VH-VL binders against q5slc1. Designs and how they scored, part 5

Target 1, 112 residues: q5slc1
Amino acid sequence: MGALRGRWAEEEALRFLLGKGYRLLWRNRRTPFGEVDLFMEKDGVYVVVEVKQRASARFGAPLEAITPGKVRRLLQSARFLLGRDDLPVRLEAVLVHGTPKDFRLEHLVLEL

## First folded at step 13 (VH-VL)

Design y6
Fold by ESMFold2 at other seeds, look of step 15:
Structure y6 (fold): chain C 112 residues (1-112), chain A 121 residues (1-121), chain B 108 residues (1-108)
Amino acid sequence: as target 1 above (112 residues)
Amino acid sequence: QVQLVQSGAEVKKPGASVKVSCKASGYTFTDYWMHWAKQAPGQGLEWIGEIYPNSGDTYYAQKFQGRVTMTRDTSISTAYMELSRLRSDDTAVYYCARDSKTIFGDWFDPWGQGTLVTVSS
Amino acid sequence: QIVLTQSPGTLSLSPGERATLSCRASQSVSSSYLAWYQQKPGQAPRLWIYDASDRATGIPDRFSGSGSGTDFTLTISRLEPEDFATYYCQQYDYSPWTFGQGTKLEIK
């Protein structure tokens, strides 16, 4: 397979999470607080999933946590999309290390 | 407090090589990727590549592959960029810049003061 | 290969006016992976805005960033003499990282 148009890393992240039993609700949904890459559900918990691609081979390297501003905006977006703020919501990341022809995924839970 | 201090301006002839240094202070040098960027006179910024000082791992933009070498000396917290087989369109200011250390961020802060490399006969 | 196109190339305004600088991406920059830098002649770029809308430390609140998807803006609500400079946008959604070509904000 050659170079993919658009969001190839997001497609791979989605495929990976569907294989883990996640259910997709919305994708690339814009809100007043920003855009959500993947909005999913697993075991009764709503999940905001953010996808980050880097071509350098950073798999397994330590990274610091998400910035407080980004956490706030992602949670505000989830509340907007759900129309309420009393449901369980989790933040997750899928880090895509590499290129379309040679990549690895790292799946992280960011928020409780 | 965090600072990147680069070596001084250089004048080179076509075909020569140049090695620019970038000394880091005020943070743990080995914990952050270091980037290099080019700014030709009157032009915008162009990313050259990156190095992870802890491992020495590098990744270069395709345009510069084969002519650029990035190295570091962790004992003196200094990164280096060497550009070989210089030609006139390599005349530019070269910057080092520190990556953010966040899961989603790759903005650059701080930047070194820049090193002017002039290639002329 | 995300291309960032800034407009206008040059913006001529007077102190006290509002400035709006645009950055458009060749594909969506999801999750607001976009930064802005200010650069004055003979100086290094300085981080101004990150994550599309968060001001770097010490940046005045007259600067605001906004946008999502392919369209981003940097707004200066009331220009001060020190604000006349060149501004660059940068994306960090997909490697390689890329910069816009800049908007020169000049007095007149």
Scores: ipSAE 0.616, ipTM 0.876, lowest interface PAE 1.7, mean pLDDT 89
Fold by ESMFold2, look of step 14:
Structure y6 (fold): chain C 112 residues (1-112), chain A 121 residues (1-121), chain B 108 residues (1-108)
Amino acid sequence: as target 1 above (112 residues)
Amino acid sequence: QVQLVQSGAEVKKPGASVKVSCKASGYTFTDYWMHWAKQAPGQGLEWIGEIYPNSGDTYYAQKFQGRVTMTRDTSISTAYMELSRLRSDDTAVYYCARDSKTIFGDWFDPWGQGTLVTVSS
Amino acid sequence: QIVLTQSPGTLSLSPGERATLSCRASQSVSSSYLAWYQQKPGQAPRLWIYDASDRATGIPDRFSGSGSGTDFTLTISRLEPEDFATYYCQQYDYSPWTFGQGTKLEIK
């Protein structure tokens, strides 16, 4: 498995989602509204996936909010990358709890 | 309304320990991670570590691992940072700061007023 | 860990001028997980910008944050006397959280 310097948590998140049948379209794509970590597709729905790593063990923490500004920018970025705004888009998170040698993944669908 | 009030300045000898307190008010203390940062005289900010008051879980920056201990008392909404085996380069202002409590964010707001720790000969 | 390098170390300008403060990361900072803080002498830092471009409550719109990847900028469109302070960037992409060394914005 090993540990990759730098973007190791993003690589683990990508492998995890590929194993769940997601298809990768783009990664680390910059738009006028911000950067999208992983832009993927699953079952005909486009998915913006944001990855967040924390070395502290936060698994099971209380439900945390996503800021309205972040939601807006992620959706705007998806529409920019697609070049249209009439396609289904979902926001998801992969939370990576821990360090390269000892981590757990939490996969969330973000309700809008 | 949201406020972090830290304990007063400390003067310590090399080799001693210091324990700084940070009393929270105006929010639910157990819902937010608390962070500690160091600012040596004329220097920038350095992250020391974090504690989750609900569980007591901690994570420390490598530079401080083995010398720092973060604790809390949820009954009085107070976080603590203890630094042991003090050296002259531990002379600094120490801040507590509250995490943002968002899925993706770990910015700090508010900060305590700071506690000057002086390690003198 | 992610090292943040701010430039310039000191920026000497006059009120009314435009200021541009740079923060460069040693690796890409995903999804703009970057904040800016203002600190005046004898005071605690204050949150100024979060998520690279969002102003904290009460921060004037003359302050704007921008950038992505490894390069981030804090811009002050028209300096006011109260803007002269030290500014720090901070990343929260990968633990441990780190700060830049600061840019001191001083009156010329």
Scores: ipSAE 0.724, ipTM 0.906, lowest interface PAE 1.3, mean pLDDT 90
Fold by ESMFold2, look of step 15:
Structure y6 (fold): chain C 112 residues (1-112), chain A 121 residues (1-121), chain B 108 residues (1-108)
Amino acid sequence: as target 1 above (112 residues)
Amino acid sequence: QVQLVQSGAEVKKPGASVKVSCKASGYTFTDYWMHWAKQAPGQGLEWIGEIYPNSGDTYYAQKFQGRVTMTRDTSISTAYMELSRLRSDDTAVYYCARDSKTIFGDWFDPWGQGTLVTVSS
Amino acid sequence: QIVLTQSPGTLSLSPGERATLSCRASQSVSSSYLAWYQQKPGQAPRLWIYDASDRATGIPDRFSGSGSGTDFTLTISRLEPEDFATYYCQQYDYSPWTFGQGTKLEIK
């Protein structure tokens, strides 16, 4: 198994967001448009949260772009899971920098 | 055109070291992580590690930790991978490859042409 | 680390046939963080598919990628002579990044 085991970064991201008052609706939900890591709710807004782990020291780096294809698939997945397209949806990321023994989280709201 | 050009083939004896270079052109060298991969004869690809040319930060696969060193020279847009204490099973083609520059992606495009390192007694 | 196992090791088919190449991960690969590469003898790998299903620039639409979780496929709807090569999958969900061992697609 080595230094990285299971879906540890996703578990840490979930714990972090639950502690911030987010409510979990679904996790790792497959749709015709892709898979959503965490589908959550906060203050009446539905949130698609994508988790990305990198062991290298990338904490605090300048914001990088999300591909238009990824944005499209995440929004389509949210609409599919909700069964409607008239509810507010936000895209967020939790970047997990490091390894299971030594990591930091970066929480971002993604702009389209 | 984005291009990665690697140094030429090397023949080494067991116990020696080799340093492979990878010269980048057609893009801003310091903006993208650079990766190295190994392909032994008749075998698949194995990731060795990565370097961020801007900071020099590195991360190595556990299998290579302690024998590999990745460096760069930003003034000539060149990344380096040095492998020490060579063994016969280090005989392989070594590739450099550029990471994507996206928040979630780490696919590799383009790849260098490869550098054959032969370790023989 | 995530181990990717490709099957079959060698796939022998004729031009015009449909090919299906499998990549199975030792744990779930979230968000379809998976790419495919094509490699011909004496050449470097070339990016073919990223994010499980997005074709790289210039890749013909007879190639399609699909799958999620632990099971991913690369499908070639109608084989052309130039498609005979070795294909590798790669995951970028959890470090270290890993490759499958490859499927050699050869002409029957």
Scores: ipSAE 0.703, ipTM 0.900, lowest interface PAE 1.3, mean pLDDT 90
Fold by ESMFold2, look of step 13:
Structure y6 (fold): chain C 112 residues (1-112), chain A 121 residues (1-121), chain B 108 residues (1-108)
Amino acid sequence: as target 1 above (112 residues)
Amino acid sequence: QVQLVQSGAEVKKPGASVKVSCKASGYTFTDYWMHWAKQAPGQGLEWIGEIYPNSGDTYYAQKFQGRVTMTRDTSISTAYMELSRLRSDDTAVYYCARDSKTIFGDWFDPWGQGTLVTVSS
Amino acid sequence: QIVLTQSPGTLSLSPGERATLSCRASQSVSSSYLAWYQQKPGQAPRLWIYDASDRATGIPDRFSGSGSGTDFTLTISRLEPEDFATYYCQQYDYSPWTFGQGTKLEIK
């Protein structure tokens, strides 16, 4: 009926991760190093989650690794938000393939 | 040495179709999404759509849905964009551009040199 | 569709001056999902900045990108003659990908 608007893929990613037992700490939080889409916690580990939407059919297509600059900025943002750099932090992606009416999620843990 | 070389300028009448080619070299053609963009005279850039050469999958901007068809021939590393039922406001330079190959990126590098399509009666 | 609005439309400055070009989005865009392109008359666009702040290969460090949310900036610390061109921002947060209408940076 009504199409999702705005940041719909991020909403779906959040719902998905909450259903997997992740706890949300901050959302769309600005830092001096950029904006973090979802900052979460799971099993004692802090998780920076980046959400990427593409309407095209990209599920299963080969993707390169995350760029070094983006890794650095996400880790710097995590340190900023935590106020320290000695806590465990993990980077994850939720790739949202498709449109609001027809989409699939791909959840990845990114190797640091 | 990565290059995108496009076909030459076209002059068309309203109601006709045009098919622009974009030949890729210097990289694995099937690994990267290819995009097409329009730039009308004196105006900015407008995204038309994309094709994945490996699968042939496409996605088009709503404004072009129903009039644009993107295809490719992987044997000659060439992408095509066909625009049908041409009208005067289709007069523009049309560019192909290669997508990035990263988890989060969709910036365009490189771009083809552009193909001028003129629609006049 | 995310609409990108660039300002000013035309920026008239002299070599040696600092330029600040603005790109404002109709909804929040992750600072990692924004690129800038330079285009000179008769030429194709060229990638300048990606992921909001990373310079493409060969782009001098007088160019810097910054911003997050709805507000992004391209700054040129000291203008050189070759920097006078039109600059476009582009978002890749949500399909369809969109461009700003451009800022023409011209010699005063």
Scores: ipSAE 0.747, ipTM 0.909, lowest interface PAE 1.1, mean pLDDT 90
Fold by ESMFold2 at other seeds, look of step 13:
Structure y6 (fold): chain C 112 residues (1-112), chain A 121 residues (1-121), chain B 108 residues (1-108)
Amino acid sequence: as target 1 above (112 residues)
Amino acid sequence: QVQLVQSGAEVKKPGASVKVSCKASGYTFTDYWMHWAKQAPGQGLEWIGEIYPNSGDTYYAQKFQGRVTMTRDTSISTAYMELSRLRSDDTAVYYCARDSKTIFGDWFDPWGQGTLVTVSS
Amino acid sequence: QIVLTQSPGTLSLSPGERATLSCRASQSVSSSYLAWYQQKPGQAPRLWIYDASDRATGIPDRFSGSGSGTDFTLTISRLEPEDFATYYCQQYDYSPWTFGQGTKLEIK
């Protein structure tokens, strides 16, 4: 628990998504395939949300993609946490640009 | 072939400034953040800061704020790091390194060959 | 700032042995935002592992990375002579990006 004091960006991402009607199931869950930041649900769809903070201003800049390895591990983690592979799962990102005193959020649905 | 080639070794006196260059080739220079790191003799690596060549935006580690300036010249695909008010503990190898271009990644690949800066006498 | 502490400082082993290098973070490095670099004397660091467990291009499969949260490891299943070097971990969860102080893997 002491480790979450430095995770201000994750707290802001969670608050933002809760305000958009997402429901939190788990956070910072370890699986054999890695750790999931936020595991949530929205309108019957399970959502793996990954949070990334950068102090430099990268808002709106074109980024190529999530790496194939990370996609694989996030999907494997979702299936592990659900205990089945026949439920709808979506990958999303919340990019936090800036510092605790001056930041902006970018919310992305990751197409695969 | 993606490559970063740095300027040659420098010997400076305390109080002077040094400007290290890093010439990029084999990729679109303006599409990737460039980072700089310090490695003092026999020591590990320390991140100094970053620049986005497209915009010129920079961000510096607190330890170097006020003494470091990062710039670039996009016409020759070259990044620069200038360190002012040099002192003996600035003696180190300085590296440039290219950031990843992914949503979540900020690993460094490739690195320049390094530039030794010696501050003496 | 996230402090990365590597252990041991120096690891003395022989070719053919298994090596395990540790990197511990002062706070959780979520989503495994962690890389490993190899550095030989007089050379620049080279990317070895990214996202805790993915090998960079051309890195042999005797190298494996694992871990999450605060504890990460780099394992070399069977040491080759060319593997003796210093290894650094680096986090990219929160700015500023930080490196561990290194583990020197040397011939016993």
Scores: ipSAE 0.620, ipTM 0.883, lowest interface PAE 1.7, mean pLDDT 90

## First folded at step 15 (VH-VL)

Design j1
Fold by ESMFold2, last read:
Structure j1 (fold): chain C 112 residues (1-112), chain A 121 residues (1-121), chain B 108 residues (1-108)
Amino acid sequence: as target 1 above (112 residues)
Amino acid sequence: QVQLVQSGAEVKKPGASVKVSCKASGYTFTDYWMHWAKQAPGQGLEWIGEIYPNSGDTYYAQKFQGRVTMTRDTSISTAYMELSRLRSDDTAVYYCARDSKTIFGDWFDPWGQGTLVTVSS
Amino acid sequence: QIVLTQSPGTLSLSPGERATLSCRASQSVSSSYLAWYQQKPGQAPRLWIYDAYDRATGIPDRFSGSGSGTDFTLTISRLEPEDFATYYCQQYDYSPWTFGQGTKLEIK
């Protein structure tokens, strides 16, 4: 599932966010601290968006928060990409539930 | 202490079925997805599928679709994997493993001790 | 399906040496959705590293994970006798979840 269309969930997440008025700055950008899926801007705020695909039917299920290590690395990556460390950055998730033929999106703002 | 304790080794004939159990303790069984993996003798690990104990929702790897059934009994915190129409290449150690409970993570911790299933005539 | 290829298949080293174990993915594994497991004969796998970089509880700091994209590495800075085992990488970027075939780290 998804094998013929490489990173299909990320593409669907990008289309979804562009339709919500987000502006793409970088995608799939490697940094010394890891990789950022989508680095975007919305209403004057920089946003790191991480995409997660799961084929199982997980829509609406409770999930724990993001791990401290991942928060640290995402913020370090944002600082690296911006070339400065004095700007606020919002972390968001797009959870893609299902397969290319039958999926649903869940868009979350992550508490830090 | 979080633990997954699996049922004992089984010897089966080709064409039979086997049902392996995995009893969870030390955590809320219904809050975590449970996974099953296969390790054939001298080989690496192969993911079979997953079940959410709260809902009973499942997803199986294509290779096992149609032959595997995952179930659970939430009253005794136990997950099950049944593999039907057994072949000699189903001889393996089968593991249950608990998924992480994070928004992005799907690493496995802990694992059950494994159940050896031997298929021979 | 993301195929993970580990190299070398077998790594023969002595205690005190540095070990470098590689895991290559057939497509980019974004956001470092990658874990490492250690397995000794007759035992279940044990979580060692998660999110490519983070040590599981109780794992010594001589173990470190690195890499991004298609190339990931598990490094052991100074081998101890208890470190000789088989190591597997696992991705959780796209379902189905997959494992590498393993690298056996053995005493020379």
Scores: ipSAE 0.790, ipTM 0.920, lowest interface PAE 1.0, mean pLDDT 91
Fold by ESMFold2, look of step 19:
Formats: C-alpha cells, structure tokens, sequence
Structure j1 (fold): chain C 112 residues (1-112), chain A 121 residues (1-121), chain B 108 residues (1-108)
C-alpha cells in the first residue's frame, strides 16, 4: 500500500469496487494508446475504470459526456490488453471528491 | 463567442486589498467552475483556486488560503477574486479561466485577458 | 502536490525545424490528465492540447502531444513563425492543479 500512497484516490476507488464484487485484472497499465487506471471484470464483462480526484465540493454536480478522444483511447487500450475485440467492454468512472482525510466516492457507468 | 472579460489594471499600496472581476458571456455561467491563476512578471502560471458559480463553493490553494476570497454574482454572470493584505510579491497579472465540464477534464478554456495588479509603495 | 518540470527552459530553433518540448511530473499523471497551453507576450494563455493527445479546436496538426506516466512531450513537426511562444503544461490528476514553469520557444 505504501508504494501507492501518493495515488490515494485510486487506492480508495479500487477498495470500493472490490467491495462491490469487481475483480481486478490490471492497474496502471500503459498501452500504445494511453494508460488505464483500473482494468476489472464484473459478471463476465470487462470494465475499464477511470479515477478522477478533485478536492473541491463537486459531488452530484452536472457533468458532460466523456470526450470522444478519451473514449476511443480507453476502448483501444482494453482491446490491446485483451488481445481481441469481440468481448463486452464497459467504461466506468469513480469520482473521488475531497482529500485523503475527508472524501466521498461517486460511481458512474458511462454511456458510450 | 465564449468570452471572459476582466476589470482593468489596479495600482495598490502594501496592506490594501484588490477585487478583480471577470464577466462571462456566451455560455451558461452557473454550469462551469471558474478558476483564477497568477502570473508574476517574467514568471510562469500559479493556480490560486476555483469557485462554482451555481453554489458559491470555493477551494483555494494553500499558499493563498486566508488572503483570497472568491465570490460571484449570478445575476450579471460575474466572478470576483479579492486578495487582501497585499505585498510587493503580489504584483502580477491575474487571470480567470473557465474549467471544462467533462467527467475527467479540468483544462482551462477560455481565459480572461488578465488584470495587472501592481503593489508599490 | 504534483510538480511539473519542463525542459529545456529555452529552446532556440529556426522555422522549418522540429521542436520537442518535455514535461516531467513528480508522480504518474493517470489517464493522461495533462494539458498544454501556448502564451505569447502580452496575451493570455490559450488551450493547445488536452488529455495529453487531443488538439484544441483550430490547432494545426503539426502539433502533437505524447507520453504517459511521468513523461509528456509536445512536438511541433515543422516550425512556423507563429509557433514561437512560451508553452506550459498543466496537470489535472490531483488537486491542486499545477503548471510547469514553461519552455520558451524562440527564433534562432
């Protein structure tokens, strides 16, 4: 845990998802298309989870859709890591609102 | 057509306060976080803090905590930054900038034209 | 906080040359939460690249962003006279948001 102390929000997001029955396959994996924070599996579906920390009080604020470029790169990374493109892949976000001492998590499934 | 127009240059003495305005147009002012940044002469950019115009919620960089106050008036789509107990090293151009409204993004676009604050005895 | 260190501080090149500007982070910047800005004297910064790789609207394709983890690069494949300016990187992975100190790209 000490090796990842500086990336505290990602560690809390991982702990949260493991508690919801997600299975971790890879973390902080670099691909030719970018970096994937958490690559997980839930109920036979592969999940790319991106973690975003903000210290400000943003819980429940309106959000626009993920940018098309980021969607493309995350999906390309998933297919690279799997070595195939015929499997279900879902994109999810864990928004970490606050600081290490005082934070809240918001878990979202991203519509592609 | 999205624009941020800031108030004019200010000259202040040490110990005074300054309040810079940033008027937004061309978008829904209450939907986007607004940021402020400092650029001292010949130097780089330093983030000061942010405000959400809808709620008035703020967050300040530790260096500015206790001296900066960010406010807004949603009726005129205007954000404000007030810096108190001015010192000579507060001489800088101060920018407002609009945050992105995306799930993962916090890049700044557009920026205001900047407001020069000069603190001299 | 995440410290961004840009190199070189000043880069002197001629029009037509390739420019490579580096931004190194004190810890990994996940999911490429990194932007680049161009600033000319007397002007406000302008968004140039976001999410490490994506050009802002109207930015010529001679500009490209690359990198991941702690090392990010802005490349200009063939310099035009209007490209000589100062470039800043900015991270938005962990609060507080921080900027690099800038690379001044000047005409030789």
Amino acid sequence: as target 1 above (112 residues)
Amino acid sequence: QVQLVQSGAEVKKPGASVKVSCKASGYTFTDYWMHWAKQAPGQGLEWIGEIYPNSGDTYYAQKFQGRVTMTRDTSISTAYMELSRLRSDDTAVYYCARDSKTIFGDWFDPWGQGTLVTVSS
Amino acid sequence: QIVLTQSPGTLSLSPGERATLSCRASQSVSSSYLAWYQQKPGQAPRLWIYDAYDRATGIPDRFSGSGSGTDFTLTISRLEPEDFATYYCQQYDYSPWTFGQGTKLEIK
Scores: ipSAE 0.749, ipTM 0.913, lowest interface PAE 1.2, mean pLDDT 91
Fold by ESMFold2 at other seeds, look of step 17:
Structure j1 (fold): chain C 112 residues (1-112), chain A 121 residues (1-121), chain B 108 residues (1-108)
Amino acid sequence: as target 1 above (112 residues)
Amino acid sequence: QVQLVQSGAEVKKPGASVKVSCKASGYTFTDYWMHWAKQAPGQGLEWIGEIYPNSGDTYYAQKFQGRVTMTRDTSISTAYMELSRLRSDDTAVYYCARDSKTIFGDWFDPWGQGTLVTVSS
Amino acid sequence: QIVLTQSPGTLSLSPGERATLSCRASQSVSSSYLAWYQQKPGQAPRLWIYDAYDRATGIPDRFSGSGSGTDFTLTISRLEPEDFATYYCQQYDYSPWTFGQGTKLEIK
């Protein structure tokens, strides 16, 4: 089993969220609408967490919102994985800035 | 209209350096990372590195470390890429390209028109 | 670094045919952090598809992107004369950003 061996930023994001009391349901789950990095639960709310790594020093840089197409596909994926569309779902990001030996995490709740 | 306009073609001898410019217009130059890519004749694209014009922060692909320097002049909305110790396999078209400014995206739009650098002995 | 391998290297087809261009990654590209570019000789690349599925502004709906994980495709449902060009995939999952070597789509 070595499928996730090179995905260090996702591993760090997962450890960080588990330490904040999130519960992991699925990871790297493929759906007809795309792939979900981390599908989690916190305080009765389902959470789609997307992880993004950048080696450059981008911590705190201004960014525009998530694209409408990606929002749509992540929500469609959540509905598919849950088998229903009437449950609350939150979209979050973990931005991993840097390299394995020197990185910072930025955790965001995304407005839909 | 967002546009990137690059400096003209260059002919250089091996061992020299070249500095390509990329002038941005139609957007806030300091808000977007700028990237550079290499395309050797008849070949594909190779990412060289990036610069954030606001801070001047850079990150270079390992292949180009020690030979590439990216800079900018925010007063004229211009990015620069300098490649030193030129050799014949540096003959290529060099492109600047603007990063997307989204939380998850790093696609490139638009691209400059390209600058042909020819290294000839 | 993530290596992207495109196939075929050259695809020879006629106008009106369907084209399927493949991009395979050396590791999973999560969240479909993948773009496609079109390039014609003597011109700069142009953004065609981003986030694996979304067409850039002005790109005709005969172009579609699909795939996930390690396997991505660009499909052209009915080739037009202006579609013959070289296409590159690019990943932005992990730094450094990388491109595939290109697929040249040429007139048969």
Scores: ipSAE 0.773, ipTM 0.915, lowest interface PAE 1.1, mean pLDDT 91
Fold by ESMFold2 at other seeds, fold request of step 21:
Structure j1 (fold): chain C 112 residues (1-112), chain A 121 residues (1-121), chain B 108 residues (1-108)
Amino acid sequence: as target 1 above (112 residues)
Amino acid sequence: QVQLVQSGAEVKKPGASVKVSCKASGYTFTDYWMHWAKQAPGQGLEWIGEIYPNSGDTYYAQKFQGRVTMTRDTSISTAYMELSRLRSDDTAVYYCARDSKTIFGDWFDPWGQGTLVTVSS
Amino acid sequence: QIVLTQSPGTLSLSPGERATLSCRASQSVSSSYLAWYQQKPGQAPRLWIYDAYDRATGIPDRFSGSGSGTDFTLTISRLEPEDFATYYCQQYDYSPWTFGQGTKLEIK
């Protein structure tokens, strides 16, 4: 039930990043290490973008860490999709705060 | 040790309200979202909603919207969940649980010990 | 909202056996936004696995999580007596957060 447009926050994140000049290479790509939401490119750099939706208003929350296991799996997935491990890959987040009718986006570059 | 200690069991009549407390210790109460979940006898877990103790911001599952109110008192590191207009299918154990503090995660650790609320005539 | 369906509802096995518990989501759960909890009668749930793959502190290495997309698995390589309990999956991809209905792992 509800499979049509069930990934609304991911669609909004994609639209937002395309508007910022990002180019989409793959989306929702499964690898042996997990799934990558958006695999993109910007100014010659490959970017793994992970989208997180929360209906609660979390804009005032302090900066939070990404877990080491998740970083490792995202980087392994990027290497798998590229077929090589010698290219720089950037991790980014798009935090979608709210619901389909009322949401705000926060775009972050993740330090790793 | 991080602990969540909930108030004792309650017996209520249909139409009444109940307010369950959850006292936090061993961590900075205002840094973590707090969640509440329901488990009816012999049933699984159902998420009710969340509160951010620092701001008091809340979000409730649609099923509970209009009947649940979550609050907190930061001076005593205590979260509260009030459920109004009780009916027999509200009989359940109610848990508070602390959210993770990560950019992508919303798993719950630890959980309170649970508060049994019995609604019967 | 994302519906999580666990299977089987009850799994009857003996100590020493391998257990496989399944959790299926009604839509893709991206970036493995999924956790597993263990609950014994009269006790609160306990975090077991987070981010689909990572064991919580103190969880024995006989427990492992796997899967992606809509299909996730909790595996116990060699059952111990203390492992017989009910296990719940939980997603945190899209609000509201939801739980599966549970798999009761019971001694045969």
Scores: ipSAE 0.792, ipTM 0.919, lowest interface PAE 0.9, mean pLDDT 91
Fold by ESMFold2 at other seeds, look of step 19:
Structure j1 (fold): chain C 112 residues (1-112), chain A 121 residues (1-121), chain B 108 residues (1-108)
Amino acid sequence: as target 1 above (112 residues)
Amino acid sequence: QVQLVQSGAEVKKPGASVKVSCKASGYTFTDYWMHWAKQAPGQGLEWIGEIYPNSGDTYYAQKFQGRVTMTRDTSISTAYMELSRLRSDDTAVYYCARDSKTIFGDWFDPWGQGTLVTVSS
Amino acid sequence: QIVLTQSPGTLSLSPGERATLSCRASQSVSSSYLAWYQQKPGQAPRLWIYDAYDRATGIPDRFSGSGSGTDFTLTISRLEPEDFATYYCQQYDYSPWTFGQGTKLEIK
């Protein structure tokens, strides 16, 4: 809030996760498989966090799971960034519902 | 087969209103956000806004705020877009389009066939 | 609001050639929240590529999407006569959703 380069929802998501004890490793990292919003760590587990903003009131609305193509690319990106594939990796979402002046966050762990 | 069928072409005078319908079939209408877009003659696409048929919640692009109203009738799986105080630059093809149902996606598939609205004096 | 600028405005090529269509965003479009649509005259747009990289159902493999950050590309490896159309990019990173102004791919 009160920033920046127009990526306000990602900044709010980062602040929220830092407040929950997550540690930031990288952000907006480009890999051969795509871009990772936030690459973080919590309790020995590496976490790929994808942030999604929608101005409409979507809090609590039912949504289907992440697409198989996106799952594959996010996991491939995590392994690329780590340089190995034998470490625990989790996919998470932070859904940002609303606008810079009036928003709510929804934090989800995505099933692989 | 997922399909969106829109109402027919309209000719309106400046200052009037138009209401375009979009009838959905082949899927659960209340599960997907519905979007509307404008394409003026010879020009590109412009997003107007969205409605969630289950709740009726809407969000409109700033340019259209105050002139557009999106509604739906879940009993007949139909979305509506009404544009008021029409002016000549509202002449365009108006499309409805179904949002994706995924946690991160807001791409549009399918699109309705389009409704030509002509505003002329 | 994220402004998408497509280039070139018009691309004139012959069948068999490789086409490269550019979409540049005014700010980073994170997580590859970008789609491409094909539109022919008198028709509705059709979803072509979603999530920057994934072809929609039935789209030939000569079409591929690439890019990240602010720069995205739609590539057609070998143009077929049916590929000549206008292509639009669309972002869904930040509301409001926006489209590029289009690239018209026309036969030379």
Scores: ipSAE 0.751, ipTM 0.913, lowest interface PAE 1.2, mean pLDDT 91

